# Designs tried in a protein design chat: VHH binders against Bifunctional chorismate mutase/prephenate dehydratase (pheA). Part 24

Target 1, 371 residues: Bifunctional chorismate mutase/prephenate dehydratase (pheA), of Buchnera aphidicola subsp. Baizongia pistaciae (q89ae5)
Amino acid sequence: MTLKNALLAFRNAINILDKNLINLLAKRKQLSLNIAHTKVKNNYPVRDIEREQMLLKNLTILGEKHFLNKKYIESLFSIILEDSVLTQKKWIKKYNLNKYKLEKISFLGSFGSYSHLAAQKYAKKHSKILTDKIYKNFSDVITSVEQQQSTYAILPIENQSSGLIIEVYKLLQKTPLFIIGNIYIHANHCLLAKKYTPILKIQKIYSHIQPFKQCSKFISLFPNWKLSNTTSTSEAIQHVAKENDNTIAALGNESYGELNKLEVIAKNISNKRNNITQFIILAQKKTYITNKKTHLKTIILISKKNENCEKIIRNILHKNKITLLKLKYYVTSKVLLEKIFFIEIENIYCIKHILKQFTIEIKCIKILGCF
Short names: E, the ipSAE of ESMFold2; O, the ipSAE of OpenDDE; V2, 0.75 times the mean of E and O plus 0.25 times the DockQ between their complexes.

## First folded at step 9 (VHH; framework vhh_7d4b_2)

Design X5 (from W1 with S52R Y107W; at its last look DockQ between E and O 0.67; V2 from the best seeds 0.00; counts 0 for: pae E 3.1 > 2)
Fold by OpenDDE, look of step 9:
Structure X5 (fold): chain B 371 residues (1-371), chain A 121 residues (1-121)
Amino acid sequence: as target 1 above (371 residues)
Amino acid sequence: QVQLVESGGGVVQPGRSLRLSCAASGFTFSDYSMGWYRQAPGKQRELVASIRSSGDWTDYADSVEGRFTISRDNSKNTMYLQMNSLKPEDTAVYYCARGYSYGDEYWMDVWGQGTQVTVSS
C-alpha cells in the first residue's frame, strides 16, 4: 500500500466520522427542541447551571478515559451546550411571542384520556404547543372552536370495537368546521400497579367494565383475581395509586399510569391487539379541494328514502376510478329509510367533477374536509 | 335545565323483579348515550348497564348480565332498566347517567339523584 493510498484511506475514514458527528449533533439538537417543549409545558427554566456543570464534568472524565485532552473536551461540549441553550431560547422566545396566540385544543375527556393522547400526538406531529381545554360533551367541544375560543377540536369518530360514534356524526352534519386531520390511537390496556408488585401477588384489579371485557382472556389466566368496577379507567388508576396496597392493580393506559407513578406489570393485555380509535381534528380553516394534491377527503352524504344510495355512491366512485378508503353509514330513520354515509376517498385529478356528480344524484352532500 | 329523574326503586325479595325508569329533560335525549350505575354502601359507584344513543348497542356488568336489560324510548325521553332475578348483592342506589361511550371510555356528565333498590328476604 503506497503511502498515498494509506493517507487517502485514513482521510476517507475521517470524513465518514465527521459525517457521523454532524448527524449526531443534529439528533442532539432535535432532542434539545423536545426538551424546550417539555420545559415550557412544565415551567422549567431553560438553563440549569448545575446540570450543565455536572454534564461537562462527566464528559471530561469520559474523554480522559479515551485519552482525550480535558480542555479540549470541555471546550467542545461547552460549545455544544451553548448551542443547545440558544436553540431552546430561540424556540421559547418564538413560543412566547406566539403565547398571545396560544392555540387551544378542545376535547372530551380527562387527563390521560384517549382524546388527550390524541391531542398530544397531534401537537407533536405538527410541532405545536397546544393548551388543552376539556369539556364535558361533544357539543361544547365543537362550539368552543366555532366561537373561536379554541383553535382545534378533537373528536372521536370510530372505534374498532364499538363502531361509529353517531353522536359526533350528528354534530358534524351541522357544524361549519372542517376536518383538517386525523389521529389514530391504539387503546392498549396495561396492568398497572405499584412499583415492584409481582403479578402473582395481585388479588384484586380495578377498572371500568369495558377494559375488563376487553382483557378477558388475560384476566382468565388469573382466576383468583377479584374484579372491581370503577366509573372510569382513570379512577381505577387513581385508586390503586392512593392505596398503600401491593396486592391491587388497575387496568388502564400506560401514560396515565406513569403519571400516577404506577408501574406497568403487563402490556398489551387486550383481547384484540388492534383496538384503534380514530380521532378527527376540526378547525375553522377552509380546506381547498385541489386536483393537484393527493389527500384524504371526508364526505357525509344524506339520502332520503333511497335504498340504493350506497350503490349510487359506489358506482360513481368506480366509474371515476376513485379509491374508496372508507364507507360507513348509519340509519337515521328506519321509517323514512334515511341513511347518512361517511365516505373517505383519495383526492384525484377529477375530484370536483365527482363531487358534482354526487350533488346531482344525491340530495345532500357535505364536504367535511380535505387533508 | 338538564335533568335526569330515576323512579321505580323499592324493596323486593330475592328472585323478584323491578323496573327502573329514568326520565330525561332539558336536552336532546337521542343525542346521548345513557347508562345505569349503582352504588352500594361503602362501595364505589359502578357501571351496571349502558346503551348507545340509537339503542343499537348495550353493555352490561358481568354481575348483571342475563338478568338485567337496559332499554330506551327516545320518543319518550326515557331509559329503562329491567331487573330480573334480583339478589341481595344488587342492593344499592341506582343512578341514571347521560354521556358518551366509545371504546373503553365512558364519559358521563349528568347524573340523576338516584333511586334506592333493596333486595332482602
Scores: ipSAE 0.681, ipTM 0.897, lowest interface PAE 0.7, mean pLDDT 87
Fold by ESMFold2, look of step 9:
Structure X5 (fold): chain B 371 residues (1-371), chain A 121 residues (1-121)
Amino acid sequence: as target 1 above (371 residues)
Amino acid sequence: QVQLVESGGGVVQPGRSLRLSCAASGFTFSDYSMGWYRQAPGKQRELVASIRSSGDWTDYADSVEGRFTISRDNSKNTMYLQMNSLKPEDTAVYYCARGYSYGDEYWMDVWGQGTQVTVSS
């Protein structure tokens, strides 16, 4: 064979090998993407330096068996491993951006309502960016998550002044959704007016009947004020915002006042400071990301006719030294003496054993959430 | 199809009584709070009274407290407003509404067409 023909043959052989090398690198890159998916699901870090060092050590040993320089193999696979880490980081970043783009939280109310504030507080607490979806009734809020139109629902379950929100509890009995957290919102009324409105020039106050009752001590300081009822605090705020009048004000929440370009003239004017509303977050069970920490809250629904149910619950909890945080009920039938119990407990240890005892002795239990 | 139909309005003399009814259909009545609202000519619509789904909690405007009584019969899917000692300032169109109430928030999603109440000599 001539020198020219021998070189051409070797160059062709190298080209074939280079194609195979590229194919193997592409397959390795695809496996790196599969690993990124697994790491996101199990919350592992992208970079594992100890594993990378072990892999490099094994590859240099293998390379030396085949007469490849140690430094050459280290350099080559260091480049490959850094590309793998970069590829995984880019994929995870894109995955997280698409996840935020798709995630929505549903609630009843309006922008500026306490449900909206609770949704914002939940998003901040969990470092999430969520798109708000507002509905006109609780059933549609829950349905939106059941049908996967939204990821989360937020619903009030108890208000300190008005008690259990029975309408929500009735829906909780029917839904397969799981409670994954809760948020507390302190309801405080504010006096709201157009910018540059002196309090001494105010003559007429608009609001719903409840804020007037709840702020009666503050209102009594201004006996010249004329009080005008509206259908809601939101309507009162909108009315004052529309009027070009510096003698009128509204009682309502600060957030909605700010959205309507009103100034807060006075804050925290309620007779009672802590009118707290507890909100829960609902999601499909597959969305829940569990942790293995202690002192979790468990919310349990018990639907039963048994008048001894409360005593049985307290006895089981007492014997197992489990803290009962809340026990509430409402009556579903006076004729059949039917009650529905809602129980909140603090989980310390051995929750599976305690659940077994509840299931055997009571038989009609639904776990609404554990968080 | 969700419907609320008011009845019982009319013209009465001051000091007399009327009883308004609100017939509900197309939904589970016992799952909702209900309310009576009124709107006088040239004024904003205002809450008169509200009642929780079980009937265990009621709320009244100051101007009607002690004179008006809201009630509901969940077996008949009806809500009532007993209006005693009527005054000319009670003259308005009265609306029934369905929704939710908790704390200081009221969210009504369905309204009736209204029934006229006129208190005049």
Scores: ipSAE 0.401, ipTM 0.779, lowest interface PAE 3.1, mean pLDDT 82
ESMFold2 (binder alone), look of step 9: mean pLDDT 85; pTM 0.862

Design X6 (from W2 with S101T; at its last look DockQ between E and O 0.01; V2 from the best seeds 0.00; counts 0 for: pae O 10.3 > 2, placed apart)
Fold by OpenDDE, look of step 9:
Structure X6 (fold): chain B 371 residues (1-371), chain A 121 residues (1-121)
Amino acid sequence: as target 1 above (371 residues)
Amino acid sequence: QVQLVESGGGVVQPGRSLRLSCAASGFTFSDYSMGWYRQAPGKQRELVASIRSSGDWTDYADSVEGRFTISRDNSKNTMYLQMNSLKPEDTAVYYCARGYTWGDEYYMDVWGQGTQVTVSS
């Protein structure tokens, strides 16, 4: 191997390492932003001098273990830390300038509920700091946004196992709010009880109605169990945790169970292994249908009394070369033979023209959102 | 950011094979069913193939059954479409999509930009 070749090999190796360093720094920066978000939410200061000093000390020790000069490591990480601080400050400044009144997000359930998880996921996805507002029912959740008490409402609309959440769809029919986004949550339900509770000694289980439906097959194995509805899975878990009763259990999230010192008695008890719940975000803001966004989804609600309504809808969409992403329906309890359709379609340039076609054959059509 | 990126498209002669790839990022890939769609000029976008999150179940359009194979590697966040015995009628833009299955229905919410597949003599 010629000296030149050897040098080239080493240089290439260094280049690879440098790329890795940059990648690591990028990841660290992202974490700094997450920290900024957390600090603002909890009113923590950006700088923690004691922490920084301790961190530097530890890093220098680590450096020494790798035969790196202490001053070099200290200098390098001081620069990195300063960049982190600046990044946080810049983000916070931007956050504050955007006089964004702490935007509130309303949902059903307490801390640790699936709705809460969905809200957190939404906030993270959009780099928003949101204040959680908890309500006891879906109606109040929506009303809070309608009355401008909250900026956003998050509601579940569908689960892969239990199907449509009809209560929410009924509300969607009436509300002037718009769907501005969606979040999918993997619902990993567990049976949670006090430590050392045998499953066969359980007499009563607590949960929201949705998890009961989603775990119906599992529950059916225990026909003697009494089911008790709660307003949320978190409430169910809290109830079980507070009670001095070893014959009760809750359906809910494992993490929240652990937080409440409950033991997982059974895992993966959902009817479907990959149980995903779709949440929607409601707001007062109208989203404009623009031709520029290729991957927008439009959601519409259609009501018709005719048994052939689905066929008609599909035909109309087909004739207009509209891609159907989702079509679901339910029969309303109030009107015999009336079906309400929930339809997701790709963004359409001429939505008005299409809507006119629907109005000829359909009693009611409502655009719920475009996002 | 949730993203799907297709690759592997191109121009091939009838009877040849192509393998499409879809790289997923920004979400837990293993939690979602995935699918391939295609759209020919002047035609509607249509389902080609779908696969469940675990990969234990697949479904195909009648027109591609026996010729195309959908698969996924959850460790690599990648979905594949092996296309064998290609025909001129297979010419289209092929799209990767994220979604979920509900019985025999498919629901998609995220799309790639598409990759062109052209089958011509």
Scores: ipSAE 0.009, ipTM 0.211, lowest interface PAE 10.3, mean pLDDT 82
Fold by ESMFold2, look of step 9:
Structure X6 (fold): chain B 371 residues (1-371), chain A 121 residues (1-121)
Amino acid sequence: as target 1 above (371 residues)
Amino acid sequence: QVQLVESGGGVVQPGRSLRLSCAASGFTFSDYSMGWYRQAPGKQRELVASIRSSGDWTDYADSVEGRFTISRDNSKNTMYLQMNSLKPEDTAVYYCARGYTWGDEYYMDVWGQGTQVTVSS
């Protein structure tokens, strides 16, 4: 190492440690929500002073073994414990206002996947406790709601780095289900390794090609790292977890890393802060109508053989003083110059008049939802 | 009865080209993303290239960027890998895979039997 690169690496390592501390606090807070769920099922009180005092005692003993001041650890974890109690009380209050029977939410993914995180975020936002149903493909996810085996489906529709998820949009064209909401998830990549692996000891990184591209700036801070492509981030994580080697790490999803007992060495290491995946929630029309009182936007699918279709769409919206919130498209035929547009507009009460205007100039229009 | 069948492998000298094909059957081909993977002897299987269901987005491993081109013909239910400027390190069994991909999410659920590509001087 040059002296400049060594100093930069130390400073970057400190910054990474600070980010990891914040992530651990957030994860601990999420576990408090799971604890609240257990307490409500067993009618346990939220506050357990004896438990809290025992935990503080154990943590100060552990801290002293690592040369951390006892009063420092006591103060730190007292703040953390008080936040946990408040978080649990708030959650239990919301839970007691909900129904006994848990509804189901379906998605493609695994425990800790971004779809799973999106499902959790939706449940929290709407004060619901939902049972996860994981499927192998998007069609089964949608079918589960169509057949009323699940109440909600959650599907990705756009990722900032890879664009529209066309496979989902094709299914949206066919399904009678309505979009009832959005959830945005920051697709954070993590550097994952075995416990107590110093970042400066790492020599080789495993991952899929996309995380390597998305984290290239971070990787450049460690020019001696060797990169090894794998078939998936899951495979990379499993390889590092299985190998007894403190010089290797993986890039991948934090939750899957934790399932495989790996430590997060660094989090939020993607080049773009806004590596965001947009998820939609689908439900039956009857659930849609009763679920929302006030709707802010309408999502419409439009298809047209016309090189000026985007201009036509914008002109119609402008003439009717309707705010265009989002416009995206994909090409279905380069030879026939066919495109399918997906637009978000401000919710309007006279949508049927606008549809008539679109129908005169555009061959296919479908309302996908309002929320 | 979902099936992926690779073809077009063989032995070739360094600097030459090969074109791999993957014929798909038993499912609606245009509903899936596809990928080419390879596995050299004693090595882990790795992604070489991927292509979205409509062909509007592709991605490549750094080691093949600029030399390999992935494409698909949804009317023939076939994916292709054009491999130019082949090197000995490209020697591997090449596998076709189908699934869903976006960002760093990869869910490949069906794999072909593989076709051997050998680049030797």
Scores: ipSAE 0.350, ipTM 0.697, lowest interface PAE 2.8, mean pLDDT 81
ESMFold2 (binder alone), look of step 9: mean pLDDT 85; pTM 0.858

## First folded at step 11 (VHH; framework vhh_7d4b_2)

Design Y2 (from X1 with R52K Y57W; at its last look DockQ between E and O 0.42; V2 from the best seeds 0.00; counts 0 for: pae E 2.5 > 2)
Fold by OpenDDE, look of step 11:
Structure Y2 (fold): chain B 371 residues (1-371), chain A 121 residues (1-121)
Amino acid sequence: as target 1 above (371 residues)
Amino acid sequence: QVQLVESGGGVVQPGRSLRLSCAASGFTFSDYSMGWYRQAPGKQRELVASIKSSGDWTDYADSVEGRFTISRDNSKNTMYLQMNSLKPEDTAVYYCARGYSWGDEYWMDVWGQGTQVTVSS
């Protein structure tokens, strides 16, 4: 290996490490934001000097074990900690400013529902503090945003098991709101305990009746388990979290378990595996079709009496060199052979021109959003 | 006014069949998923079967899978539950419900008054 090649190899290795460092720092920053969120909710101060000092001390010791200079490690992590503090302060400031405008997110269901989880995930992803507004139907969810009671609405549009949620698509055809994002949620139940406990040591499990049914195959493997019904999955998880008993567990989603500091004892215990639900976020704000290649455009197409509508759509997209990301449809009338298409495409500069082409072949077209 | 009205309940012997009907009024029936629930004495209300708005997707409780069939006629604003091979454990008040369903989530916002189904020898 020539010296040059060796140097190149080492340099490449360093570059990889540097990338990893950046990724780790990014993750740390995200955690800092989570901490900020938690602190604000619980009225904790941003800075904990004692904790910071202890952390630095421990890190320097760890550094020494790896033959790293104490001052170097101290300096480096001091910078990192300071950045964390600043990040938290900025976030809190923004939060306080927004306190006056507490943004609300509306969704169907209950606390601990997959819609709730989706809302939380969205909030986290965008470093937002949102107030949850729960409704009993999709219409009210959307109306809440239309009437400016809530800023965002989260709605499921597709589930891997049950397919398209037609009720939502019907509403999307009518609403003036725009899709501004999407969230994917894994809809699988887990067995959750306060501490990691061997599954065979579990004696009693808590859940709503529905998850018990949904996990019946898994539960059947453990005939000695006592089953206790709760009013909700959330209640079950909360109950387990409050109890100091390692022999009890709850059925629920992993995310909500994590929020309640429970450990996952078993994953994917639902009778149906790999259940993913796609959620969309609706808002009044029109996302500007920016010339940025990274934006997705969601379009609903309504076609009457054309069996070849999908082919036509695909041909138009192909001719215009548009990347199709997703194409879904449902039949609105079997008798009339009418279909509604949900299409996701990459953002293109000439989207308006393309849309005009669709209108020639299609009865109705609506842009739902670009994000 | 949004209303669901169940019919078809009664007393039957084990192994027999019943067909329940749910008549919907006051809303666009074809826009909603529908479901059947039942509640036995001393037990919680449980999902029996669900059907999407289009009728192309159905879901059943494990206890009734293969015996019960949920269907709908959107032109008549009516949902049905064909119950075959009835068992004593099927004894309950059966409720029709309007709502939404995806995967393993079910959210119902309108309920009927219920119809009694009794399976006894």
Scores: ipSAE 0.560, ipTM 0.842, lowest interface PAE 1.0, mean pLDDT 86
Fold by ESMFold2, look of step 11:
Structure Y2 (fold): chain B 371 residues (1-371), chain A 121 residues (1-121)
Amino acid sequence: as target 1 above (371 residues)
Amino acid sequence: QVQLVESGGGVVQPGRSLRLSCAASGFTFSDYSMGWYRQAPGKQRELVASIKSSGDWTDYADSVEGRFTISRDNSKNTMYLQMNSLKPEDTAVYYCARGYSWGDEYWMDVWGQGTQVTVSS
């Protein structure tokens, strides 16, 4: 190796180490939030000086055993502890502001499903504490918000592999609810089995057909595995959890595995790391606050019967200097050549003018959201 | 009131064809994705094929791809499974299901009672 190549190799190794350090600090910060929840429930103070001093003492002893300078460790962990205290104080302040507000979020799925993960991600992004309400169909999810039984609904609208969720778009045509945001969820396929299951002992894998297709490269590493399709990933996980058998495993998401007391044998086993589902959040218009200076997107539904609708839409937007961010459609009748278009645009400030032009050249238009 | 009724099962020789039907009632058929599932004796129920509400996207288990065809006629509230080149391994009770599907998510909430398909000489 040259001196330059050796230096690059050492720098790359340090970069990897630094990424691991950041990940550990992030995990520690999340645990601080869990501690804040416990302290609020039991009315303990956020700052415990005696505990902090004992922790620093123990960490400096551990650090010196690993040849790290005492003052270096004290300074480093003093910064980490102060961040932890600030994080806990910020969370508790927001919790106290929201604790009398029992808001609910509705979705189709189960605990641990990607819809549930999307609801959790929305709550965390907006510093909200929400009660989950699970329904068996999309219509009931939307109705729960229309009737003010829940504040929010979260629904999938598009998946990278299977395209538009047409059933949701049909409901969007009818509902007066307003899209107030979106959440993206990436696939988290894991190999799951009972505790103490060695991967080489596994002979049979249960899952739905899509995870088998999406993890085919990983599965090819074990050519003797028998694959058994199930009705859902949750059913596969439940089956493995019920059986007293260390030769079977399931493919599914980690949250389902945790709920069923299964161990994660392997993570990050998908062929593509970006199999993404887009979720939208629906609410009554009265719960939506807008500022035109911060508005960057509008989603509009347009019904059109002819084949030239895309060109008409693009021409109207270009004429008005409005950026078309996305255009999607689905066919309602192949015989009648009917399509329903969904567009995302920027620069919404002239919406009434645009609506007027669309209604002259297109049968109907509905604004679904502005956020 | 919501009901799915399978029909068209029977005993057939290997290499022959069979067409299953699923008649739907008590709900708006075109608002749902549909699926065919099967369960052989001593085996877990498995997805055979799925079709979106519009009929524009289908998915198949690897074991039946190229041999089976799922279709739907929304005007008749009926889903079909055309099963060609049948093998003894296809012997199972076949179930019709209604629900929602996207990516690797399948949320089936209504099931039929099943129809027996037996492939033997």
Scores: ipSAE 0.408, ipTM 0.759, lowest interface PAE 2.5, mean pLDDT 82
ESMFold2 (binder alone), look of step 11: mean pLDDT 85; pTM 0.860

